# VH-VL binders against q3z8e7, part 2

Target 1, 156 residues: q3z8e7
Amino acid sequence: MVEKIPMTASGYKKLEDELSTLKVKRIDVIEEMRLAAMDKDMRENAPYHAAKEQRGQIEGRIKEIEHELKYADVSEYTDTNTSKVNMGSTVKLRDPKNGECCTYTLVSPKEIEPLKGKISASSPIGKAVFNRNKGEQIEIEVPSGTLQYIIEDISF
Below, E stands for the ipSAE of ESMFold2; O stands for the ipSAE of OpenDDE; V2 stands for 0.75 times the mean of E and O plus 0.25 times the DockQ between their complexes.

## First folded at step 1 (VH-VL)

Design b8 (framework fv_barzolvolimab)
Fold by ESMFold2-Fast, scan of step 1:
Structure b8 (fold): chain C 156 residues (1-156), chain A 122 residues (1-122), chain B 107 residues (1-107)
Amino acid sequence: as target 1 above (156 residues)
Amino acid sequence: QVQLVQSGAEVKKPGASVKLSCKASGYTFTSYYINWVRQAPGKGLEWIARINPSGGTTYYNEKFKGRATLTADKSTSTAYMQLSSLRSEDTAVYFCARGPYYYDSSGYLDYWGQGTTVTVSS
Amino acid sequence: DIVMTQSPSSLSASVGDRVTITCKASQDISSYVAWYQQKPGKAPKALIYAASTLQSGVPDRFTGSGSGTDFTLTISSLQPEDFADYFCQQLNSYPFTFGGGTKVEIK
């Protein structure tokens, strides 16, 4: 019953890079704690408490990333996968009523930037296009009703 | 002056649980971590978990999460470890050991209890 | 998990000998290493922390050195009471992990 976390290969790599950076920062902060702890009175030691708080934040983020990497469901490139909308796909949608086109890229949670067309698979548009083929008509549920689009192109 | 005194040997059947104690003296109990480490017959040391007696906060080795439970009683300066769902592989000597606060990630174990032998057999 | 590899697994030595035990970490752990001595039927005794800092009351014939991934425990002139098992431990990150141990026995 554990929920898998969908992500792109680039999203996975960004988490790995962040983890590596945090592990280096952790070493530095632990060393700062050691230097500060040379004083005997830890109660009033502001540098020690500041370093301890930073260390706590770093450890928390490391655990969060390790959890995300452990339960990651990374999209794999195959020739077959390019025919369907998947994580990392860029989808060109056309409104058959007015001929307007718009493009969206399905990305992992950390990479979401709606204003740049980067959306999650759990968004209304993401749900409607995920695992669909080029040329299919899709319906998107919005508060005012349903919108219809045609998947005009799929790229990566 | 620093002393950690552990409870006596335990013999348990598979599937049972065991609760071990570690009584501290000679220092301020709430100023140091208490760690638990085991050693199977003829084998090396394996770190299980640690507790901060001051706040009761714990950190567990992933291998023992869900089976090990650490607690501490400030009024008696005593730390406890309960291990559930015992298997034959849990047969070992279990040690408690003191760790300094200022190296809370380092896990230096400066004073050790004498150990408690736990035997799991059918 | 960080893996700590000790060598040798065992060695035979005479009183007065210089004994060297090595410990290798699978990842960079800076100076965050401790060393312990264990005699048969007894709990481990702390010897060294922070790679080279001697625990109070431990004889100065015990020396620790190293940084990064490679660490060494040296006993400069082995005494009868030094025949024991020795373990390294990384202090860098959870879970804390130990080396497999080195048995120092009489020749």
Scores: ipSAE 0.000, ipTM 0.460, lowest interface PAE 17.2, mean pLDDT 81

Design b9 (framework fv_barzolvolimab)
Fold by ESMFold2-Fast, scan of step 1:
Structure b9 (fold): chain C 156 residues (1-156), chain A 120 residues (1-120), chain B 107 residues (1-107)
Amino acid sequence: as target 1 above (156 residues)
Amino acid sequence: QVQLVQSGAEVKKPGASVKLSCKASGYTFTDYGINWVRQAPGKGLEWIARISPYSGNTYYNEKFKGRATLTADKSTSTAYMQLSSLRSEDTAVYFCARDKWELLRAFDIWGQGTTVTVSS
Amino acid sequence: DIVMTQSPSSLSASVGDRVTITCKASQGISSYVAWYQQKPGKAPKALIYAASTLQSGVPDRFTGSGSGTDFTLTISSLQPEDFADYFCQQYYSFPYTFGGGTKVEIK
């Protein structure tokens, strides 16, 4: 069984649109490489090397998007059920012992930025909050033990 | 089978315009550029212009700029060249040929050619 | 414009001969040279691209060489089907330009 990549229908469409845009930009960058090569020897040609680097970035992103689309697990995640934590939800958690709050947004694996509160549904926190309701008390299993939080708010 | 199939022969009077077609099959049309080249009877090859079907971007030989117009239709995988203000010296066989600017590629597939005769 | 000077304009050869055609660019074009074969009433056929890379399906008796400004097409052991016109082309810069052609005729 291959591990699927959770995403919303909107997220899937956004990736399709990005892929289409990158394919157009790829054509332009290839032309820029060719035109730059006309001016100077390629080894010492700064515009050529800049275009080549940009092409590498575009090809890498295209490959990444195609992988994400191939392994996408598109759920019926909609805003009509705003009472539950879903992909794209921003969740505010409160520690009942000390009143400390923290905020997390559930994103696709590629968009993960833990320091900025962007986490995957497969992370320990993501697993504990996914499909939970506002007001529920949850337990989060981490290497240091079990943490307890209350889901104080869910936004989109 | 990768092919470029061109439209049939044309006979035109001086001052007229002609529009030639080049239909691609057997490959992804938007992955390759289409070039137009002509050859007068008994003469060599002369490059006219190039179009990128994906972006619509064109480049013209200055000799033909203002008289030649390239277009491409993605839905039918067909490239077109219109040549206006025809003169007797435009009598030639016109070829389309694909290329790919991804280093190293030249004109690997050519159309069969369209004969254009300009005479009174 | 880059001028491609091709020589000779014509040559006569016999089956089994080694044939050499040269092409000179008016400025440096790295390896952006292609060679084409054309038979009467037909479209050109690609033989060589990137100065020395053989096009798929082309017999290995055809060899391209050179870089910068001087390029050569060689046909080792000429065959009956090789009697044709040959053209070089630069695709380094716009406008793309062709050599004047070489007619290879039966001796």
Scores: ipSAE 0.000, ipTM 0.477, lowest interface PAE 14.7, mean pLDDT 82

Design d1 (framework fv_denrakibart; at its last look DockQ between E and O 0.02; V2 from the best seeds 0.00; counts 0 for: pae E 13.7 > 2, placed apart)
Fold by ESMFold2, look of step 2:
Structure d1 (fold): chain C 156 residues (1-156), chain A 121 residues (1-121), chain B 113 residues (1-113)
Amino acid sequence: as target 1 above (156 residues)
Amino acid sequence: EVQLVQSGAEVKKPGESLKISCKGSGYSFTNYWIGWVRQMPGKGLEWMGIIYPGDSDTRYSPSFQGQVTISADKSISTAYLQWSSLKASDTAMYYCARHLYYGSGSYFDYWGQGTLVTVSS
Amino acid sequence: DIVMTQSPDSLAVSLGERATINCKSSQSVLYSSNNKNYLAWYQQKPGQPPKLLIYWASTRESGVPDRFSGSGSGTDFTLTISSLQAEDVAVYYCQQYYSTPYTFGQGTKVEIK
């Protein structure tokens, strides 16, 4: 086994997020096993065996991720921290439901021009995109529901 | 916001024990290596060792092997540096710093504010 | 152990002028598999902890002004401040993270002339 595992900063973050999700899912699966085990016919307990197998897969993936994070060698050569949305960034947002795109530029309060897409970091869209990476899905809650977008591109 | 907050300055006599702390916040404490760096008065920086708090895997610089103990308590996101018997030559500023991996090396992307340890009779 | 040697030990530079700090390692810190130099530069202002400026020899950390740049490969590295500002008065350290023990240069004090 190598002591270093090359990855990007975004790859590292994705592993951290997956680990967090798996740890929550592990709790649920352990409870499913406990409930299934209360059925006294263990030889014919398909729910118990299904949960046991799922737990094994989750535990294996958790161990794999923990090893990768411990020995990560983070490189930014195709994905850098400077690719995050910041003041002065122009972001292209895509609606995943219909593929429509819109473009916004984060500017200081004195430079706001909403009709030209120049918005503040404190606006609903600005807050949702600030410090986010390309490819991330964002959600904005409005009176009519939840608006969802994917950050398609970031430029300066 | 990633932050490393160290315990306060210490004034000690030779032969006394000491344990100083470094509390990490704003990140997944168990997924990053924490290193300790010594800076003697008016001198440069010396790497002392590192720990991976997730499993307490601990590595020391040969210069500090057997001189200090590095440990962590992941339940309170805190790393420690400790001496069983301080020497006057241990007078220095001690920094904790975060880095991602061991073996291939890591730069220190976040530093604590430092803990000044003064050992005199 | 890889010994890191900086030059000069002290440097006085007029405001707005170029400051150049050299760092030499006793062994190559270039890792052939990924073609990366495992070399970082830190700034330590009086009374403050060190702050990361540059990693991978030439990659500027986020929030570091463009006047700071790193160059070099293998055993010879340079930190350049293209136009010295008053806030750049500090001690600068190079560090190899190629192999343990990780080692720092002795530091270069940069002062206003």
Scores: ipSAE 0.006, ipTM 0.522, lowest interface PAE 10.1, mean pLDDT 82
Fold by OpenDDE, look of step 5:
Structure d1 (fold): chain C 156 residues (1-156), chain A 121 residues (1-121), chain B 113 residues (1-113)
Amino acid sequence: as target 1 above (156 residues)
Amino acid sequence: EVQLVQSGAEVKKPGESLKISCKGSGYSFTNYWIGWVRQMPGKGLEWMGIIYPGDSDTRYSPSFQGQVTISADKSISTAYLQWSSLKASDTAMYYCARHLYYGSGSYFDYWGQGTLVTVSS
Amino acid sequence: DIVMTQSPDSLAVSLGERATINCKSSQSVLYSSNNKNYLAWYQQKPGQPPKLLIYWASTRESGVPDRFSGSGSGTDFTLTISSLQAEDVAVYYCQQYYSTPYTFGQGTKVEIK
């Protein structure tokens, strides 16, 4: 059995933040790979191979962090006890004031379909909900003001 | 309309167990945190803890950790606060309230009417 | 724990006059990432549960009269009742929700002079 990894709540939070950042970065790198592959023969495509290598590095670090988070021994008062929004997640956002709901799915750049609620994790809404917990209230700044939503549901 | 309705007043003796309830209505009970606040006679408000009924994720104040149990039954939109063995010092008004969670912090926007618990020999 | 200290403990104000309640936190409740103060004010009338008045230090809850306002940032906050009404007789509490445990001030009793 794997021994628990003691760490502070702050340390745990830092790992979560790093993980979130890396997951977004991974999306970008994958898009770079896609774009590079469109321009040149893959055999002679230095940008593509560079992006691919970077993806490998990012994925390696993600796995390390996920391992640490999985076996972390932190305070029982940590904010990470609930399921969090991740890539591939479908989230239902509800306006706590008027009860209006919207549904969004976090997808890769090539899968973006705004009219169907498929958005990038790098989008304003994506960034606001990424790595957030169900029941958590988030805010999105828009030109007309600040929109407030509660994450009602998270599904895959 | 959002409402939280709590169970009636309780008169108990030291050593007895107790479970009081808070029923939510007028909103999606499973998708909002709900918390408990203690107010001893003539005193201020004390944050006890919160629970997310959707998955029963529960957070306690260190002062109340191990002293009480917070639970919820989402099928009937009810949250609970319970003691295994009451003390005279548990005499207080207990409020449940809907908790708006912002990740790092939360406040209460809707409150129950309160449940008075009196513990005396 | 963050300690919340209100002043004064009690306040008597004439009808129509301004009432000012102060609240100090032992550490800042301003979050640098969103520049918001995690501070709320509640009103509790005799025999009633608390009622939310202000959140984010200065945002009025729906249905709360305009005469109530919140101000301040960091560690120093103020609740102001611009023109005290008879129905405003109550105990007022500040609360930080910056970090657990979420703590309340000791309360300020507002009465009519």
Scores: ipSAE 0.028, ipTM 0.612, lowest interface PAE 4.6, mean pLDDT 87
Fold by ESMFold2-Fast, scan of step 1:
Structure d1 (fold): chain C 156 residues (1-156), chain A 121 residues (1-121), chain B 113 residues (1-113)
Amino acid sequence: as target 1 above (156 residues)
Amino acid sequence: EVQLVQSGAEVKKPGESLKISCKGSGYSFTNYWIGWVRQMPGKGLEWMGIIYPGDSDTRYSPSFQGQVTISADKSISTAYLQWSSLKASDTAMYYCARHLYYGSGSYFDYWGQGTLVTVSS
Amino acid sequence: DIVMTQSPDSLAVSLGERATINCKSSQSVLYSSNNKNYLAWYQQKPGQPPKLLIYWASTRESGVPDRFSGSGSGTDFTLTISSLQAEDVAVYYCQQYYSTPYTFGQGTKVEIK
């Protein structure tokens, strides 16, 4: 009932590694808080407040990763040498009406740059091309009408 | 104690090949990205690229794609930056730096001491 | 690419006085989903590698003195040194990590007046 989060196997593993690293950092930051609390008056304890803020960021990111891993939709293929469109793929689309090509790269949310052709897998174009093969024709519903494209090439 | 230790200074001629290194210690090497940053004499910092040693996933800045090769050997916790054919314009200080990726932040928290590369005729 | 521009290029401040460095990005580095600014500040002393001072625009790195503070959001950011010490003489760089390629400002040199 919750939308799945498309992800490569290598992306999933990197999130697991990040999670384990953050859990270790959490232990260190809690120790920094403890030591700072012992050394300074709480009213003006800048090291304590800095460590507390850092802990909040770590806890927030741990929750995000746990959510992403729980709802991950992991592809069978790695980030490279795939015959299907995957996260990190650069896709060349050909408009059969005029023969013009457009290039898009499927990226993670914080790396989205539409002006550079970097789009989300959850965008209309991203959804239409994800897990499709070279040579397939796709249809995209947009506010201005329906767009038709052929997947001309897939690279990593 | 987290440390990144880089190889020593190099003096080369144009057209020669070079491979410099960055060895990590005091942390789980395979769980952090290693980035390379160039600083030309008297100039600022330029990000060149980054590698995840766990699977050798490598990403380059467009201006450095095809100019250098970044690699890593996780068995000895070492990352590498390599040129097949050096140019005089490659004269610079090269830094490696550690980076936790994804939503945790892609800022560089620990830096190596730098490797000075001088390329002259 | 996101272009980072710092001002001023060079700044001379008396010991104990406030130093203010500005950093402007050509595009917003604020991610709306988590409300975080993907911006860091580094200090580089002569003959040394850069050292992380601040990340997420305003979070001070462990061990960094509280006289250093970061502020701003979106495209306009500021690094403030509230009471300049002799050891703070350095070049300061801002960096965005919102999107690749990661880019740095040109640097601001801070000297004693």
Scores: ipSAE 0.349, ipTM 0.741, lowest interface PAE 3.0, mean pLDDT 84
ESMFold2 (binder alone), look of step 2: mean pLDDT 92; pTM 0.939
OpenDDE, look of step 2: ipSAE 0.000; ipTM 0.540
ESMFold2, look of step 5: ipSAE 0.005; ipTM 0.495
ESMFold2 (binder alone), look of step 5: mean pLDDT 92; pTM 0.940

Design d10 (framework fv_denrakibart)
Fold by ESMFold2-Fast, scan of step 1:
Structure d10 (fold): chain C 156 residues (1-156), chain A 119 residues (1-119), chain B 113 residues (1-113)
Amino acid sequence: as target 1 above (156 residues)
Amino acid sequence: EVQLVQSGAEVKKPGESLKISCKGSGYTFTSYWIGWVRQMPGKGLEWMGIIYPGDSETRYSPSFQGQVTISADKSISTAYLQWSSLKASDTAMYYCARGLAAAGTFDYWGQGTLVTVSS
Amino acid sequence: DIVMTQSPDSLAVSLGERATINCKSSQSVLYSSNNKNYLAWYQQKPGQPPKLLIYWASTRESGVPDRFSGSGSGTDFTLTISSLQAEDVAVYYCQQYYNTPWTFGQGTKVEIK
């Protein structure tokens, strides 16, 4: 299993463009390498090892980009650079007493839909999870007492 | 951003030694050849030689073989051009440039180092 | 050594007019196995280093305007500027990279009339 790589739509397009450019360069370098391997004069005037090294770099970068594109997770919610619960985060909470789990997404006031798990950072649950790390235990105060949950996962 | 930054202008007397530098940045220094090109005052371009910093392989123009030494220090991404004993005829602008050895062309150039040798 | 000869030595062209520079090699720089010409063109403005314009005789370098084009094969090559702009005033050099030592032409100075 490979973890997903968060990126913006702009970042994804930039990688696609770079990949396209490198594939064109690869055609020329393969031909130059072939000629350098076969012709003694060309080897002397354009060393074989330079073409070999250039091909290696192009192939390595292509593999990197193809891996990133294959496992890309493109989302507008990923523009904040935090590993903690933040606006746009989806949080999975587990009650350690009964094993029940619930998923909530922290959204702006106009996107609040409690029945769909979209809640405000100002809600009791939102306040308790905001800026917390995966694995932390949190307490939520409600009129009937204190509820305890564990943050099982944070995603977008 | 690919850049080649050369050392400053030099004024020397015949018989003196000199070593000028060319520092690369914004790319993998060990993966490209560095070439040196001379331009005498009011004249055209002359290729002097190239070095591959990854293994220090050098190639010289026959006209410059034994007259200059090309070297590189990959730990600081810098190539060098050196004279053991300067002559008045060495007065020129010296350029370093990044080479695509497979094609033999130069895509990025340094600003140039002016070397003046006079008595 | 392969000797590169350019013509003319200097050229005066009006803005918007076509400029044509010729380059001759003393030996063919066409490699028959790949059918490529090992020839490049550079532009040099006063006080500046040369800038690569064209390689493989006709392939334009990234960022070079399309008014610049290269043509020719074997021993006879041409650089064309289809519509001269003020910023094109410079000395232009051809270079062969078929055999070491790599050699340049003597240069062609392009000026506005």
Scores: ipSAE 0.007, ipTM 0.495, lowest interface PAE 11.4, mean pLDDT 82

Design d11 (framework fv_denrakibart)
Fold by ESMFold2-Fast, scan of step 1:
Structure d11 (fold): chain C 156 residues (1-156), chain A 121 residues (1-121), chain B 113 residues (1-113)
Amino acid sequence: as target 1 above (156 residues)
Amino acid sequence: EVQLVQSGAEVKKPGESLKISCKGSGYSFTSYWIGWVRQMPGKGLEWMGIIYPGDSDTRYSPSFQGQVTISADKSISTAYLQWSSLKASDTAMYYCAKIYSSSWYDAFDIWGQGTLVTVSS
Amino acid sequence: DIVMTQSPDSLAVSLGERATINCKSSQSVLYRSNNKNYLAWYQQKPGQPPKLLIYWASTRESGVPDRFSGSGSGTDFTLTISSLQAEDVAVYYCQQYYSTPLTFGQGTKVEIK
């Protein structure tokens, strides 16, 4: 099953820039490993082991970024789009029945803090508001049933 | 004019919570990383972490992971540094600083004036 | 972690004379594919935040006087003040941005002799 990772255009570009930098670093570290191997016993070669460790870190991060970019959904986002809810948006919701307001910010999975209103796009609230416009009435499916809210404001 | 303006000095007791701010102006706040740097009295600079305000992507120094929370509010171009429970060892000057480019692998070009935090009983 | 070591810890130089500060990284911060050294220098005056002087080891930040220059590559870097002025009394820090965590040198205090 293929799941898309929502992100802003700026977020996508940030990952592209990081990936570019890491790929260049990887070439240098691989060369450093090769050169270090020529001088000393491999088990006692501190420069070799340092370069090997650094390569491992770089490869891990490259794999993570390439996965995120491969499954990124950026076709519906712009850095300045305040008319629609996207990643990084702060959304003010109002319950039309009782007038209660609550605020949520859509963040990446690593930054989720529900008690601070930071939620993922895959959460019930996140799914309901994602790519919606200011003024729209939305339905949020939760285990206890369906809740209704109006998107009162969208900000970045 | 590109600038970062930080909140005023704080005097707190151990165990208290604190949240200090760093407001950016004169540039695209959501397009650049903002870092937090600690300087203990009479000592050097220590990088604590960085945040990309555009998506709240946050990275911490291993020494500060779990000790502080870094966050940002794009609607008011403000980044935050927060402690749930302060310790006397948190007494320091705290700077926020903007990274030169959109990549976190770059120098800090613009610095806030600093927020002095004093924690004593 | 990349450890940044500066020398000397303090330096006293007469007005108009050359000041030289050294910075050594525990591993190379030269990225050979783009031929850039991920190294910056900052100046901090008493009661003020740090100010960026040099980035990419040798590129002078806009508005920084010509007397400041950065040199070096790989693991050994130098900040030179060709003709020390009274306003240059400060602590100077080198910083690597080659890998995380970002790390600073311990600082070099420049004083008038």
Scores: ipSAE 0.000, ipTM 0.512, lowest interface PAE 12.1, mean pLDDT 84

Design d2 (framework fv_denrakibart)
Fold by ESMFold2-Fast, scan of step 1:
Structure d2 (fold): chain C 156 residues (1-156), chain A 120 residues (1-120), chain B 113 residues (1-113)
Amino acid sequence: as target 1 above (156 residues)
Amino acid sequence: EVQLVQSGAEVKKPGESLKISCKGSGYSFTSYWIGWVRQMPGKGLEWMGIIYPGDSDTRYSPSFQGQVTISADKSISTAYLQWSSLKASDTAMYYCARQGYSSGWYFDYWGQGTLVTVSS
Amino acid sequence: DIVMTQSPDSLAVSLGERATINCKSSQSVLYSSNNKNYLAWYQQKPGQPPKLLIYWASTRESGVPDRFSGSGSGTDFTLTISSLQAEDVAVYYCQQYYSLPLTFGQGTKVEIK
C-alpha cells in the first residue's frame, strides 16, 4: 500500500526544479556515454564505465523524485499559519507536570533533521501536533507510557 | 602482426542455422571491439553490430537486431556471427573488423570475409 | 539514423591527375566538446576487404601514401587523391561513427580514363 507523502508547496517546487535539472544532465551523460563507448580506451574503458555509473546515479534520483511528486500530498500542507500547526510550523511543547519544553519544526521529507528539531508530519510528534491549535493538549505514545504536552506556541 | 582470420565459405538452404567465426591474433583481443559488416553482391557496406570481447557488451544495428546473434569466446580470441534460421536474402559477404587503435568505431583491420550463399 | 551520401557515384580520372570524392552527412558528426569529426574513409579493391585510409576526418592511417588526404568538418567531407596511380582503382567509402547505427556512404567507384 502506498501512502501519500506530505510536503510544502516550496518543497514540491524544489523537487520539480531538481527533476528538470537532472533530465538535462541525463541527456548530457547519455551523449558522453555514447561517445565514450565509441572512443573506448584500449586499456580500461574507464570513460565509458564512469559515464555509465553517473547515469545510474542520475536515473536513480530521477525515479526517487518522480515517486515523491506522484504521491505528494501538497493540498494538506500548502498553508502555513499561526492558528493551526501545519507544514513549516515551529511548535513549542510544554509538559505540564515537569515543566519540560521542546521545539520542533514540521518539514518536508527531504528536509528532516531530527538533531535540529526538524521532523516529519508522519513522526509520532508530528502526527500528534499536526492541525492542532495553540493551547490544545496532546498525547504521545512512548515505550514507557503516554506523554502529555500542551501546545504552548505556534510560529513559522 | 595484427590479423583477423575468418571461417570458410558456406552454402546453406533457407531455414538452416549457421555460425561463422573471426579469430584475432597479434594484439590484445579483449581490449578492442569487433564489428560485423555485411556486403550484398554488388552492393555497399552495412554495419550489423559490434562486440567488446572483454565483457561481451554487444550493440546491434536496428536492421539486424533479432535477426543475428554476435558473441565472442575470449579464451580462443574468436568472435562469432550466428543465424538461427537463414533466408535467401542473407546471401552476402560478411566481414569482421577491429575497432581503430586510437579509439573510435572506425575499423583499422579487416578479416578476409566469409561468403555465405543461401539458396534452395 | 545518420545518412551518408557520396558524390559522384563513379569517377574517371587520368593517371597523375587529381581525384576528389565528396561525402555529406545528414547531420553533424563534429563533437563540439572534443572538436573531433567522427568520420573515416576506406578503399576497397575487387575481391578484397575494405582498407582504412583516413580516420578523424583528416588523420592518415599508418602506411597510407601521402597522396591521400581527408578534409572537411561537420557535414561536408572530401577525400582527395592528389595524383592517381594505377593501384588506386577501387571503390571508396566514407563512414560516420558519431552515433549508432554506424553508417557508410554508398561508395564512389574510381576508374582510369
Scores: ipSAE 0.000, ipTM 0.478, lowest interface PAE 15.3, mean pLDDT 83

